# VHH binders against p53848r504to814, part 7

Target 1, 311 residues: p53848r504to814
Amino acid sequence: TYIMAIFNATPDSFSDGGEHFADIESQLNDIIKLCKDALYLHESVIIDVGGCSTRPNSIQASEEEEIRRSIPLIKAIRESTELPQDKVILSIDTYRSNVAKEAIKVGVDIINDISGGLFDSNMFAVIAENPEICYILSHTRGDISTMNRLAHYENFALGDSIQQEFVHNTDIQQLDDLKDKTVLIRNVGQEIGERYIKAIDNGVKRWQILIDPGLGFAKTWKQNLQIIRHIPILKNYSFTMNSNNSQVYVNLRNMPVLLGPSRKKFIGHITKDVDAKQRDFATGAVVASCIGFGSDMVRVHDVKNCSKSIK

## First folded at step 1 (VHH)

Design s02 (framework vhh_7sr4_2)
Fold by ESMFold2-Fast, scan of step 1:
Structure s02 (fold): chain B 311 residues (1-311), chain A 119 residues (1-119)
Amino acid sequence: as target 1 above (311 residues)
Amino acid sequence: EVKLVESGGGLVQPGGSLRLSCAASGFTFSSYAMGWYRQTPGKQRDLVADIYSGGSTKYGDSVKGRFTISRDNTKNTVYLQMNSLKPEDTAVYYCARDYEGFDSYMDVWGQGTQVTVSS
C-alpha cells in the first residue's frame, strides 16, 4: 500500500523584499522532514503538491497563479540532494491540463485530477502525450459549485458484472434487494468507466490510470461509507455500454484504487467531530478500513497516524 | 435550487433570549449536518453550533450552556435558541450546510441575520 502525503503550497510573498526563494526553501525543508519521517516506516512516499486550495464560491487561483505556486516547488524537490530521489514520488493535485503540462516538464510522476478530465477537456491529451506519467482518474459530478446537489444515484446499465455473477440466482427478491444496496457503487463504477473509455479513446494507456472513487465529491456522508465498503465490487467491476449500434466492454477489474478520506467532513459525521485536526485520529481508523477493503493507495494529511494503521 | 433563509434576529438587552430559524430547501435536508456561524467586525466567521444528521451536537466554547441547536427534519428547519445573551454575542449569524466536497468548507450559506445585544 502506497502513502500519498498531502502538501498544500503556500503562496509566494513580495513583502520580504524579493525572498521568494526563502519561501520555497522553507517549504522544501518541511517536505524533506515529511519524507524522512515517512521513509522511516515505508519503502517509498508520494508527495501530492496542491498549488492552491479551491473553496466553494471563492475566487479560485488563476492558472498562472497555480503554476507560480506549485511548479517552482516541484522543481526544488526534484533538485534536492537531501532526498533519496528513487524513493520519493511526486504528484500534483490539479484539474488543469496546462498546469499538468508544466509539472511534467519539472519532474512530476503523477497527475492527481479530482475531476477525471471533466473540468478540462485537454487533460487526456496531455496524459496521452506523456506515457511515463501516472494519472489518477477521480469520480465526481458537475462542478465545484453543483456537485453536492448531484448526490442522487438512481439508474445503472443492466448486464454489469454484479448481474452476471447472479444470473443463475432464481431468488428475485434477493436480486431486488441487491440492486437497492449496490445502486451507488454501480453508478460510480459506470461513470468512472465512461471517463476511463474516453481517456483510452484519447490515447491514454490503461497502465497509466489509477482509479479514485472520489470520497467527499458529489456524495453524502453515508454514500462515502458505502463506497469504502464496496471497494471490492469496484475492483472486480465490468459492464457494457451501448453506444449507437456498437457495444463497448468496460473492464475496471484489478485497476489500482486510491482513497482520500483524510480529514473529510463525513468522518466528522461518524465521530461527531468537526475540527480537521481532530479528524486525524478517526482518519487512521478509516484508512485501516480502506486498506482492508482493497485500497492500493491512501491520500492523507497525517502520515504518522495513518502509518500506525498500515503496519 | 438549494437555499437557506435565516430569520429571528434583532435587538435584545443583555440577559435576554432570541431564537433563530433557518429554512432549508432544494436538497435532502435530513442527510446533511447543519451549522450556525457568526461574524463580528474585524474577525473571521466562528462556529457557534453544529448539528449532525443523526442529531449529535457540537458548540463553540463561548456559547456552551447558553445556546442550543436543534433541527426539525419534517420542516427542513434548523434552530438556534440563544439564552443569557451578552454584548459580545453581537454579530451577524449565518446558517450553513455541510460541504463534503472539500475539507472544512460549508458550501451553502444563508444571507445572515443581525443579532445586537445592547442596553
Scores: ipSAE 0.000, ipTM 0.192, lowest interface PAE 11.5, mean pLDDT 76

Design s03 (framework vhh_7sr4_2)
Fold by ESMFold2-Fast, scan of step 1:
Structure s03 (fold): chain B 311 residues (1-311), chain A 118 residues (1-118)
Amino acid sequence: as target 1 above (311 residues)
Amino acid sequence: EVKLVESGGGLVQPGGSLRLSCAASGSTFSIYAMGWYRQTPGKQRDLVADITSGGSTKYGDSVKGRFTISRDNTKNTVYLQMNSLKPEDTAVYYCTADIYGSEWYEYWGQGTQVTVSS
């Protein structure tokens, strides 16, 4: 299981004047320390650089500002002689195709797109032009301002375009017996599959794609727990649908799955912790559950506590 | 860092009303999305209402039509007007502030008791 460490390239606290925004040299030094600590325990580390918040209700940084915050830092990481470059994997957290283009030029390996291409229709073309790049296809609904109002996954009905669904795990073979309990993960899988087909139709290769069911995006805290428990269903899920006047088999089976439970508010609901940083210990326990249910990659704020959960 | 202080809780009879206030200090109040959560015995915290810096609101299903959230950026205060109170509304109510542009910071008050009983 891979560990993906979150690094925000944004101002990170406000109080009587706030904490100063660190310059690139200071941020690079923080990343070097993080990488050295992680590599003491692991063969590699993934750093996920974010220049713009995707939290519900957040004010979105402009594309220019996002580039200003993230691209020079990624370049500095790749040019550093203090890092074993063969052991450091770089990801950028962006839903913007132009930001992705610039990040690829300076040596990023992964595009982490919370929108699954919903927020920028040119994203899939950028990924297709760069077959060496991995793309994380995340599930959400609507946009940043509306997604939490779209967390209604009612009684399961096949959509007009979906003809048949399958779960290939023998122990979960009887979906009819668990119909009400699996509606959420099946809807999420179908919506991911729809985005997956659009990516493939645009020339993206299956081996480029990792799946993220989107904990905390268009989901209540109870639904986030259901998703974690139903990762095995997602990893064994396939269905047939009508697409571009043909029937297409959409196979999500055995695709790598990333989960980002770190410091999400639903962990606070479980543990009653008062702020995001206080949730680091509890995040470690949730990460262990994610790995136990089949997550291939975990995205976390506190690498040291979470590393103990990964063999 | 921002500090949140709740007030206005107390004992009220079914059908009555209460107005909760949450005063924020430190940092720029207007950039925060503000909210109210509640916790009942034996249950986890649930969203009661939230309000963005621009005034857009969201309510929990059990309180829609009875509760109203509002904010006054000039006074650095968020309010929760609670009408038609039910015994089921008995809980500790917590004020929250989320900072825009960061996934790190979420601030909480200490909570205020609301008891609805005859």
Scores: ipSAE 0.000, ipTM 0.135, lowest interface PAE 18.2, mean pLDDT 74

Design s04 (framework vhh_7sr4_2)
Fold by ESMFold2-Fast, scan of step 1:
Structure s04 (fold): chain B 311 residues (1-311), chain A 119 residues (1-119)
Amino acid sequence: as target 1 above (311 residues)
Amino acid sequence: EVKLVESGGGLVQPGGSLRLSCAASGFTVSSNYMGWYRQTPGKQRDLVADISSGGDTKYGDSVKGRFTISRDNTKNTVYLQMNSLKPEDTAVYYCAAVTYDERGYFDYWGQGTQVTVSS
């Protein structure tokens, strides 16, 4: 299981309270310490650098400001002689294709796109031009045209364009659940599949793509728990759909899955913890469940405490 | 702190045109999904049009070809140009924004502006 450690290169972070905001030298020193702590417990570490503010009601950074915050730091990390470069994997958390392009030039390995290409139509072209780069395709429903469909997750029939569904390498009890209790994970899988096909059509290769079902994005806390429980279904899921009088086969089976439950609001619903940092203990328990249900990568704020749950 | 303020509504004759404006404060329209919804008494809000940060637009089936959504990033404002208006377009029109971060999605709504198509 890979560990992805969150590093916010912003003055205004929801969970970090600006802890990581500093000059480049200070930020690099924080990252060196974080990497040393993670590598004490793991063979490798992924650092996910975010250049945009995650604070509620903050003005989002411009593309230029996001580049100014994140790109010099990524370059400094890659040029550091104090880091074992063969054990440090770099990710950038961005939905902007121009930011992704600049990050690739300075040595990132992964583009972590919360929008699955929805916020920037040129993203898939950038990923396709760089076949050595991994892309995290996240599920969300945050445009206004899809919000009304959120109310139908629990009880709505699958789309009329879906002809057949398959769950592979699973027992008959799990297949029986597909009709009644798995509407959410099936809809998430279908919507991921739609984005997946669009990425492939734009030249992205299957081996570049990791799937993130998007815990906390357009989902209630109960829906987040259902997704975690049904990761085995997602990892064994394929379907056929009609598109312009043509049948398309969409195979999500065996794709790597990332889950990022760390300090998200739904943890607070379970434990009644208000402060994001105070959720680290509860996050560790949820991370253990994610791994138990088949998550290949976990995205966390507190590597040391979450690593105790990973074992 | 995030506020959306609609303007441009009013009374218009069938076949007429109106332009709605949505002025945003506390966030950047170019970085977020923005849209227009409408609501008539006794019904849920319907999607009219939306625009992504990348400029991709979506329209409700009843307004395609008649309405156009656009934005001015320097003025931090989103517009809805409504042409060939019909009595069925009579509704309260709402500007909405959706933003994402690792905590989830957040929805912001304006107070609404009345559009009445009659003669």
Scores: ipSAE 0.000, ipTM 0.170, lowest interface PAE 14.6, mean pLDDT 73

Design s05 (framework vhh_7sr4_2)
Fold by ESMFold2-Fast, scan of step 1:
Structure s05 (fold): chain B 311 residues (1-311), chain A 119 residues (1-119)
Amino acid sequence: as target 1 above (311 residues)
Amino acid sequence: EVKLVESGGGLVQPGGSLRLSCAASGSIFSDYAMGWYRQTPGKQRDLVADITRGGSTKYGDSVKGRFTISRDNTKNTVYLQMNSLKPEDTAVYYCAKLEYSPYGDYDYWGQGTQVTVSS
């Protein structure tokens, strides 16, 4: 299981002296400490640099400002002699193709796109042009301002473009036996699959893609828990759909799955009205469940609490 | 289903310029790579230029340096700027939507627009 540590290079406002908002040298020192702490416990670490907030209803930084915040920092990390470069994997949290292009130039390994290409239709072309780059294809609906209204999931296996569905695992009951209980994960898998096919059609290779069912994006707190429980179904899911006057087979089986439960508000339903930073302890229990159900990567704010859960 | 409508073809003298446009409707234009092909009677269709969603371009050897492909995702349109036209550029020009498949790279073609380079 890989640990992806979140590093926010985004202030809340112009006047904010946020935890990681500082000059490049200070931010690099924070990254070095984070990496050393993580590598004491783990064989490698993934650092996910965010230059723009993806929280629902947040004000988006401009593309130019996002580049200004994130790209020089990624370059400084890659040029650092204090870091074991072979053990540090760099990810950028961006839905913008131009930001992704600049990050690739300075040595990022992963593009972490919460929108699965929905917010910037040029993203798949950038990933296709760079076959050495890994892409996290995340599930959401609508955009940042509308996604909270789109958390209604219906069984479109009863019609629509989806023709047949399969769960390819001897440890899971046949799909027919689970149909009513799995509407959410099947809908998420179907929508991920539609984006997956568009990525492949644009030249992205299957080996570049990790899937993320998008905890907290277009989902209620109960739905987030359902997704975690049904990770094995997602990892063994395939279906056929009608596309451009032909049937296409969509195979999500054995694709790596990332989950980011850290500090999501649904944790607050369990811990009762705790702010995001104060949820880190409770996040450990949820992370343990994600790993137990088959997550290949977890995205977290606090590596220490995550590590306690893994041990 | 995607419909592609070409415009801008016509008769032009050697050394002249033309700008072809292709308007797309149906599928999300910005989700696809687009291309221009040309065909002369008795020959196969040849790649003139293609452009990915991100703007990466590829050109046929005979048109490099003379033609420029571009796209405007807001207008669902792909363009081909043709400069320094030669009589051998005379052909029907087709706009195409790229879909990668084991049986071919294109499943949507426009009706074609005639370009004639002649005195």
Scores: ipSAE 0.000, ipTM 0.084, lowest interface PAE 24.4, mean pLDDT 73

Design s06 (framework vhh_7sr4_2)
Fold by ESMFold2-Fast, scan of step 1:
Structure s06 (fold): chain B 311 residues (1-311), chain A 120 residues (1-120)
Amino acid sequence: as target 1 above (311 residues)
Amino acid sequence: EVKLVESGGGLVQPGGSLRLSCAASGFTFSDYTMGWYRQTPGKQRDLVADISSTGSTKYGDSVKGRFTISRDNTKNTVYLQMNSLKPEDTAVYYCARIPYDSSEYLFDYWGQGTQVTVSS
């Protein structure tokens, strides 16, 4: 399982960002220490650099400011002789195609897009132009200002398929109960699948894409728990849809899945922890559950405490 | 149902003081960062102050040293004490429930707002 460490290069983050930016040298030193800690326990580490807050109702950094915050840091990481470059994978957390393009020029390996291409129609073209780049296709609804009102999931397509090894009897009550309990993950799978097909239609290759069901985005705390439990369904999900007046088979089976439960408020609701940092112990338990249910990558704030559950 | 109800706004002369209150219900108040934002017509809402679940505070540059945010978890209430008020503090003040993690999106709620006018 891969570990993706969050590094927020933005003052809008209460967890990692500050009132002021640290200079590049200080940020690089923090990243070097983080990498050394992770690589003591793991063969590789992914660093996810964020230059723009996705926090609800936050003031979005301009594209120019996002580039100023993130691109020089990524370049400094790649040019560092203190890091084993073959063991450090770089990701940028951005929904902007121009930021992605600049990050690719300075050596980023992964574009982590919270919007699944919804916020910037040119994103898929940039990813398609760079077939060596991995793209994390995340699920959300609406935009940052509206997603909190869009956490209602009640519909799913007819003609979808969920591979269930031991569900083979004709008990109608059991089938209806399973249907009702899976409406959320089916909706998420279909919406991911629609974005997946749009990416493929724009030239992105299947091998470039990782799926993130988007814990905490357009979802209540109970829905976040349901998604974690239903990762096996997502990894065995397929359906048929109409696209450009033709039927398209969408196969999400065996796609790699990333989950980012670290310090999310839904963990605080369960444990009654009042401070995000105090949730690290509980986050470790949730991370273990994500891995147990089939997550291929986990996105975390505190690598040292969480990584002992993955070792 | 999440509900935030502001009170304490009004008209005050420059140099005066006001205390705003926000009564919260429908959620576990002690688990959330609470904040005060202000907005003038046609402009984006600006952070005035916020207070974490543990009592850590943050202030906007224009109000630091003049305003004090506090909370009472037994009463599910957040307060904003405004001293040395200036005409440029004139705005609608909103109480808000704030997410702590920059990557997290939970339901965000704003109160209806309370008008603060600083003029002679």
Scores: ipSAE 0.000, ipTM 0.180, lowest interface PAE 12.8, mean pLDDT 74

Design s07 (framework vhh_7sr4_2)
Fold by ESMFold2-Fast, scan of step 1:
Structure s07 (fold): chain B 311 residues (1-311), chain A 119 residues (1-119)
Amino acid sequence: as target 1 above (311 residues)
Amino acid sequence: EVKLVESGGGLVQPGGSLRLSCAASGRIFSSYAMGWYRQTPGKQRDLVADITSGGYTKYGDSVKGRFTISRDNTKNTVYLQMNSLKPEDTAVYYCVAGQDYYESGWSYWGQGTQVTVSS
C-alpha cells in the first residue's frame, strides 16, 4: 500500500511571507522533512503537489498562477540531492492539461485529476503522449460550483446506456436485491467507466490509470462511508453499455484504487471533531479500514501518524 | 504561521446586534475559506457561517436570515454581522480558516470570543 502525502503550494511562493507562504527553498525543506519521516517507515513516498483549490464554489487560480505555484517546486524537488530520488514519487494535483504538460517536463510521475478529464478535454491527449506517466482518474459530477448539489444516485433501467453489469464471483441479481445499498457504488463505477473508456479511446493505456471514487466530491458523508465499504465491488466491477454504433465492454476489475479520507469533514461527522487537526487521530482508523477493504493508495495530510497505522 | 484573533464579542440585550471580526496574523491569502463556529458549554461546536475564497456563503439553519458573513481579502479579515440576537445565540464564537476546507476541514482556529444575549 502506497502513501501519498498532500502538499499545498502557496499562492505567493516568491515572497518572504510566513511559514505557509514560504519561498521555494522553505517549501523544499518542508518536503525533505516530510519525505525523511515517511521513508523512515516505508520504502517509498508519493508527494502530491497542489497549486489550486478544488473546494466547491472556490475561485479557481488562473492557469498561469497554478504553474507559478507548483512547477518551480516540483523542479526543485527533482533536482534535490538531499532526497533519495529512487524512493520519491511526484504527483501534481491538477485538472488542467497545460499544467500537467509543464509538470511532466520537470519530472512529475503522476497526474492527479479530480475531474477525470471532465474539466479539460485535452487532458487525455497529454496523458496518452506520455505513456510513462500514471493518471489518477477521479469521480465527481458537474463542476466546482455544482458538484455538491449533484449527490443523487439511482438505478438505471437496462437498455438505456447500461445494458449489463458483472461483479466477479457475485450474482448480479443478488446485487440488485441489495436495493439502494449498492446503487451508489454502481453509479460511481459506471461513471468512472465512462471516463475510463474515453481515456482509452484517446490513447491512454490501462496500465497508466489508477481510479479514485472521490470521497467528498458530489457525495454526502453517509455516501462516503458506503463507498469505503464497497471498494471490493468497485475492484471487481465491469459492465456493457451502448455507444452510437456499437456495444462497449468496460472492465474496471483489478485497477488500483486510491482513497483520500484524510481530515475530510465526514470524519468529523462520525467523531464530532470539526477541527481538521483533531481528525488526524480518527483518520488513522479510517485509513486502516480503507486498506482492509482493498485500497492500494491512501492520500493523507499527516504522514507520520498515518504511516504507523499502515505498517 | 497563521493565527486568528477574534474581536467584537460582548453582552447585548435580546433583539440587539453585534459585529464580530477575525483578523489573521501572519498571512492568509484570498484562496483560504473562512468561517464561524459556536459552542455552548456541554454541547458540541456547530456551524454559524462560512465563506469561500470566491464569496459563496453557507449558514446554519438557526441563523439564516439574521446573520451575514463577509470578508475583506485585502485586510485578511472575516466578519460576522449578527442581527436580531436571541438568548439561544449565547455561546463562544470561533473563527476558522482552511485552504482545502472542503477536503481537510478547518486547519486554523481562533481562541474564541464570548457572546452573551441577556436582559
Scores: ipSAE 0.000, ipTM 0.190, lowest interface PAE 15.3, mean pLDDT 74

Design s08 (framework vhh_7sr4_2)
Fold by ESMFold2-Fast, scan of step 1:
Structure s08 (fold): chain B 311 residues (1-311), chain A 120 residues (1-120)
Amino acid sequence: as target 1 above (311 residues)
Amino acid sequence: EVKLVESGGGLVQPGGSLRLSCAASGSIFSTYDMGWYRQTPGKQRDLVADINSGGSTKYGDSVKGRFTISRDNTKNTVYLQMNSLKPEDTAVYYCAARSLGYEFTPYDYWGQGTQVTVSS
């Protein structure tokens, strides 16, 4: 199980007064400490650098500002002699193809795209041009402003184009019998599957893709819990669909799955809306459940508590 | 939130043409998938054409080669150019929008519809 540590590359008050140079050095020192803590318990660590907030309803930084915040930091991490470069994997949290392109130039390994290519039509082309790059294909609906209104998952959403669906060791009749309990994960899987096929059609390779069902994006807190419990369904899911008189087989089986339960509002619902630091403690228990249900990677703010849960 | 207003419908003779327009209110129109559907009384709505945020298009079998969907993101407008119209094209035409780019996700927003009548 891999640990992906979140690092927000936000400017401090010093960035107002000129150079990001001192800010970058301070952030690099924080990242070095984080990496040393994680590598004490694990053979590798993934650092996920975010240049703007992807929180629902947040104001988005401009592309130029996102580049200014994230790219110099990624470069500094890769150039650091204090880090075991073979044990540090770099991810950038961006939905913008131009930001992804710049990050790849300075040594990022993973593009973490909350939109699954929905927000920027050039994203898949950038990933396809760089077959060494891993791409996290995340599920959401709508945009940052509308996603909270689109958390309605009906059997109708499975669509008329779907011909057959399968869960390994489960026939379609058993899926129908579990209709009310599995409609959410089946809808998420089918929507991920369609984005997956579009990525493949644009030249992205299956081995580049990780699946993120998008906890907290276009989902209620109860739906987030249902997704966690149904990870085994997603990891064993395939279906066929009709497209322009052609039948397409979509196979999501055995794809790596990332979950990001860290400090999401649904943890607050479980713990009665306690503050964020107390939610970090509870997140360790949720992470253990995610791993137990088949998560291959967890994205967290508090590496220390999550590392303890894995070991 | 998003409001869709159709225009351009009317009466036309067989073999004629019409251009439908759909004006959308919304600051992020470019991320929307846009579609045209049509409905005759007592029948379900049928897909006429759709265009995704990236500009890829799909058409219903009955209109392929005769109709063209296009979009103008600067004007927040989607168009349907209808050529070689047939009496069976008579229907109320609805503009639809969705924020999600998945092919089989239901459309979130619908216009009120505009009547197209093809008769001699």
Scores: ipSAE 0.000, ipTM 0.205, lowest interface PAE 14.9, mean pLDDT 75

Design s09 (framework vhh_7sr4_2)
Fold by ESMFold2-Fast, scan of step 1:
Structure s09 (fold): chain B 311 residues (1-311), chain A 122 residues (1-122)
Amino acid sequence: as target 1 above (311 residues)
Amino acid sequence: EVKLVESGGGLVQPGGSLRLSCAASGFTFSNYAMGWYRQTPGKQRDLVADISTGGSTKYGDSVKGRFTISRDNTKNTVYLQMNSLKPEDTAVYYCATEGLYSYDTTGYFDYWGQGTQVTVSS
């Protein structure tokens, strides 16, 4: 199981660029310390750099501002002699194709796109032009302002375009005997599969794609828990659908799955926002559940905060 | 319980400055991201600025270069320095914190203060 550490890029205190270099050096030192700590216990570390917030109703930085915040830092990380470059994997958290292009030029390995290509139609073309780049295809609905209103998943397991569905070594009727509790993960899998087909049609290769069912995006707290419990279903899911008046087979089986449960809103509902000890314990328990149910990668950001008293 | 109390709002002429403060209690302040939002009557709340636990900041395009968010972990307080104020900045300003709600290091904000009125008029 891989650990992906979240790092947000800090805006410059001055817009003249001189302070930007000092800010980058400070941020690089923090990343070096994080990598050294992780590599003491693990053979590699993944850093996910974000220059623009994707949380609901957030103010979106301009494309130029996002580039200004993230690209110089990624370049500095790759040029650092303090880091064992073969053990540091870099991801950029962006839904913008132009930001992805610039990040690829300076050495990023992964494009983490919360929109699954929904917010920028040119994203798949960029990924297809760079077959060595890994792409995280995440599930959401609508856009940043509307996704929380779209957490209604139908009682019907099959969408309008879906012809037939399969779960490896499992009778669908047996899943329905579980009182439709699997409808959510099946709908999520179908919608991921539709984005997957579009990516493949645009030239993206299956081996580039890691899927993220999108904990916290277009989902209630109870739905997030159901997704975690049903990761085995997603990892064994396939279906047939009509696309462009042709029947296509969509196979999500054995695709790597990333989950980002760290500090998500649904954890607060479980703990009722109790003290820091119970919060840290609950976050750890949710991460362990994600791994136990078959997550191949977990995205976390509270490691630094949890370890502050130890330093 | 989580409690946020804003102060520093008021009436100011265009081009003037105000400094808003938000005093936080009921949680370990240094472990939570903080933000400032604003709302005019009949409109939804808009994020003005946020600051992560590590000090990383983000600003809305309309306030960038004019407003500065900062935090003082020893005083459990977050600040919003507002310079070159315009009539369009007139709104109720709210302080918010994320608790356990986060989609990245800056977080998703669920706990809110009562708000403080800022009026920019001549």
Scores: ipSAE 0.000, ipTM 0.143, lowest interface PAE 11.9, mean pLDDT 74

Design s10 (framework vhh_7sr4_2)
Fold by ESMFold2-Fast, scan of step 1:
Structure s10 (fold): chain B 311 residues (1-311), chain A 119 residues (1-119)
Amino acid sequence: as target 1 above (311 residues)
Amino acid sequence: EVKLVESGGGLVQPGGSLRLSCAASGSTFSSNAMGWYRQTPGKQRDLVADITSDSSTKYGDSVKGRFTISRDNTKNTVYLQMNSLKPEDTAVYYCARHTYDLEGSYQYWGQGTQVTVSS
């Protein structure tokens, strides 16, 4: 199981005069400490660098600002002699193809795209041009009205293009026995599969792709729990659909799955914890559950507490 | 700063057509999903159509086959072409931008434009 540690480049970082250089050195020192702590317990660690705002006010940083925040830091990490470079895997959290291009130039290994290519049509072309790069294809839908439609079986029809569905090698032997309980995960799988086919059609290779069902993105707290429980379904899911005037078989079986339950509001609903740091302990318990249900990678804020859950 | 300004609404007879436009300001239009919603008094906003950054589209059941959503990333504008308009299409139409950050998904809304379909 891989650990992906979240590192947010500070939204309030200063880039004026010598303060910019000092900020990068400070951030690098924090990352070195984080990596050393993780590597006491694991053979490798993934650092996921995010240049986007962590604040709910949510003016997206400009592409230029995102590059300014993230690219010099990634470069500094790769150039550090204090890190065992063969044990540190670098990811960038971005939905922008130009940011991905710059990150690849400075040594990133993974592009973590919360939009699954939805927000930038050139993303798949960038990934295809770099077959050594891993791509995290995340499930999302962007609004409250769409969340409500996804939540209700009677209000959200599975796509008319879907012809057959299969769940393989699982304790769930019969889809029709659990159809009402599996609508969410099947819709998530179908939408991931649609994005997967578009990625493949653009030249991305299956071996580059990790899937992320997107905990907390366009989902209620109950739906987040259903997704965690139904990871075995997602990992054994396949279907046929009509695409580009042909029928295609979409096989999501045995694709690596990433889950990011860290500090999400739904954990507060389960434990009634308000403080984000109290959620770190609760997150450790949820991470253990995600691994038990078949998650191959977990994305977390507090590596120390989550590492204890993994051993 | 994200600002959405709708235009193109008005009065039209049943069977007529209107084209709505939504001009967006902000640095990430081309990377964001855009949508059109409508609202009648006393009811929640309903999805009319949405379009992703790669031009994949989704339509509400009541408008499928009659309305077409499109985008022009060079003009930072999303459009809704409305054909074969019916009296039940009368509503205030809102443009929305879908936005994501590390804390989740949310929407920015325009002020709305009135569409009235009457004999």
Scores: ipSAE 0.000, ipTM 0.149, lowest interface PAE 16.3, mean pLDDT 72

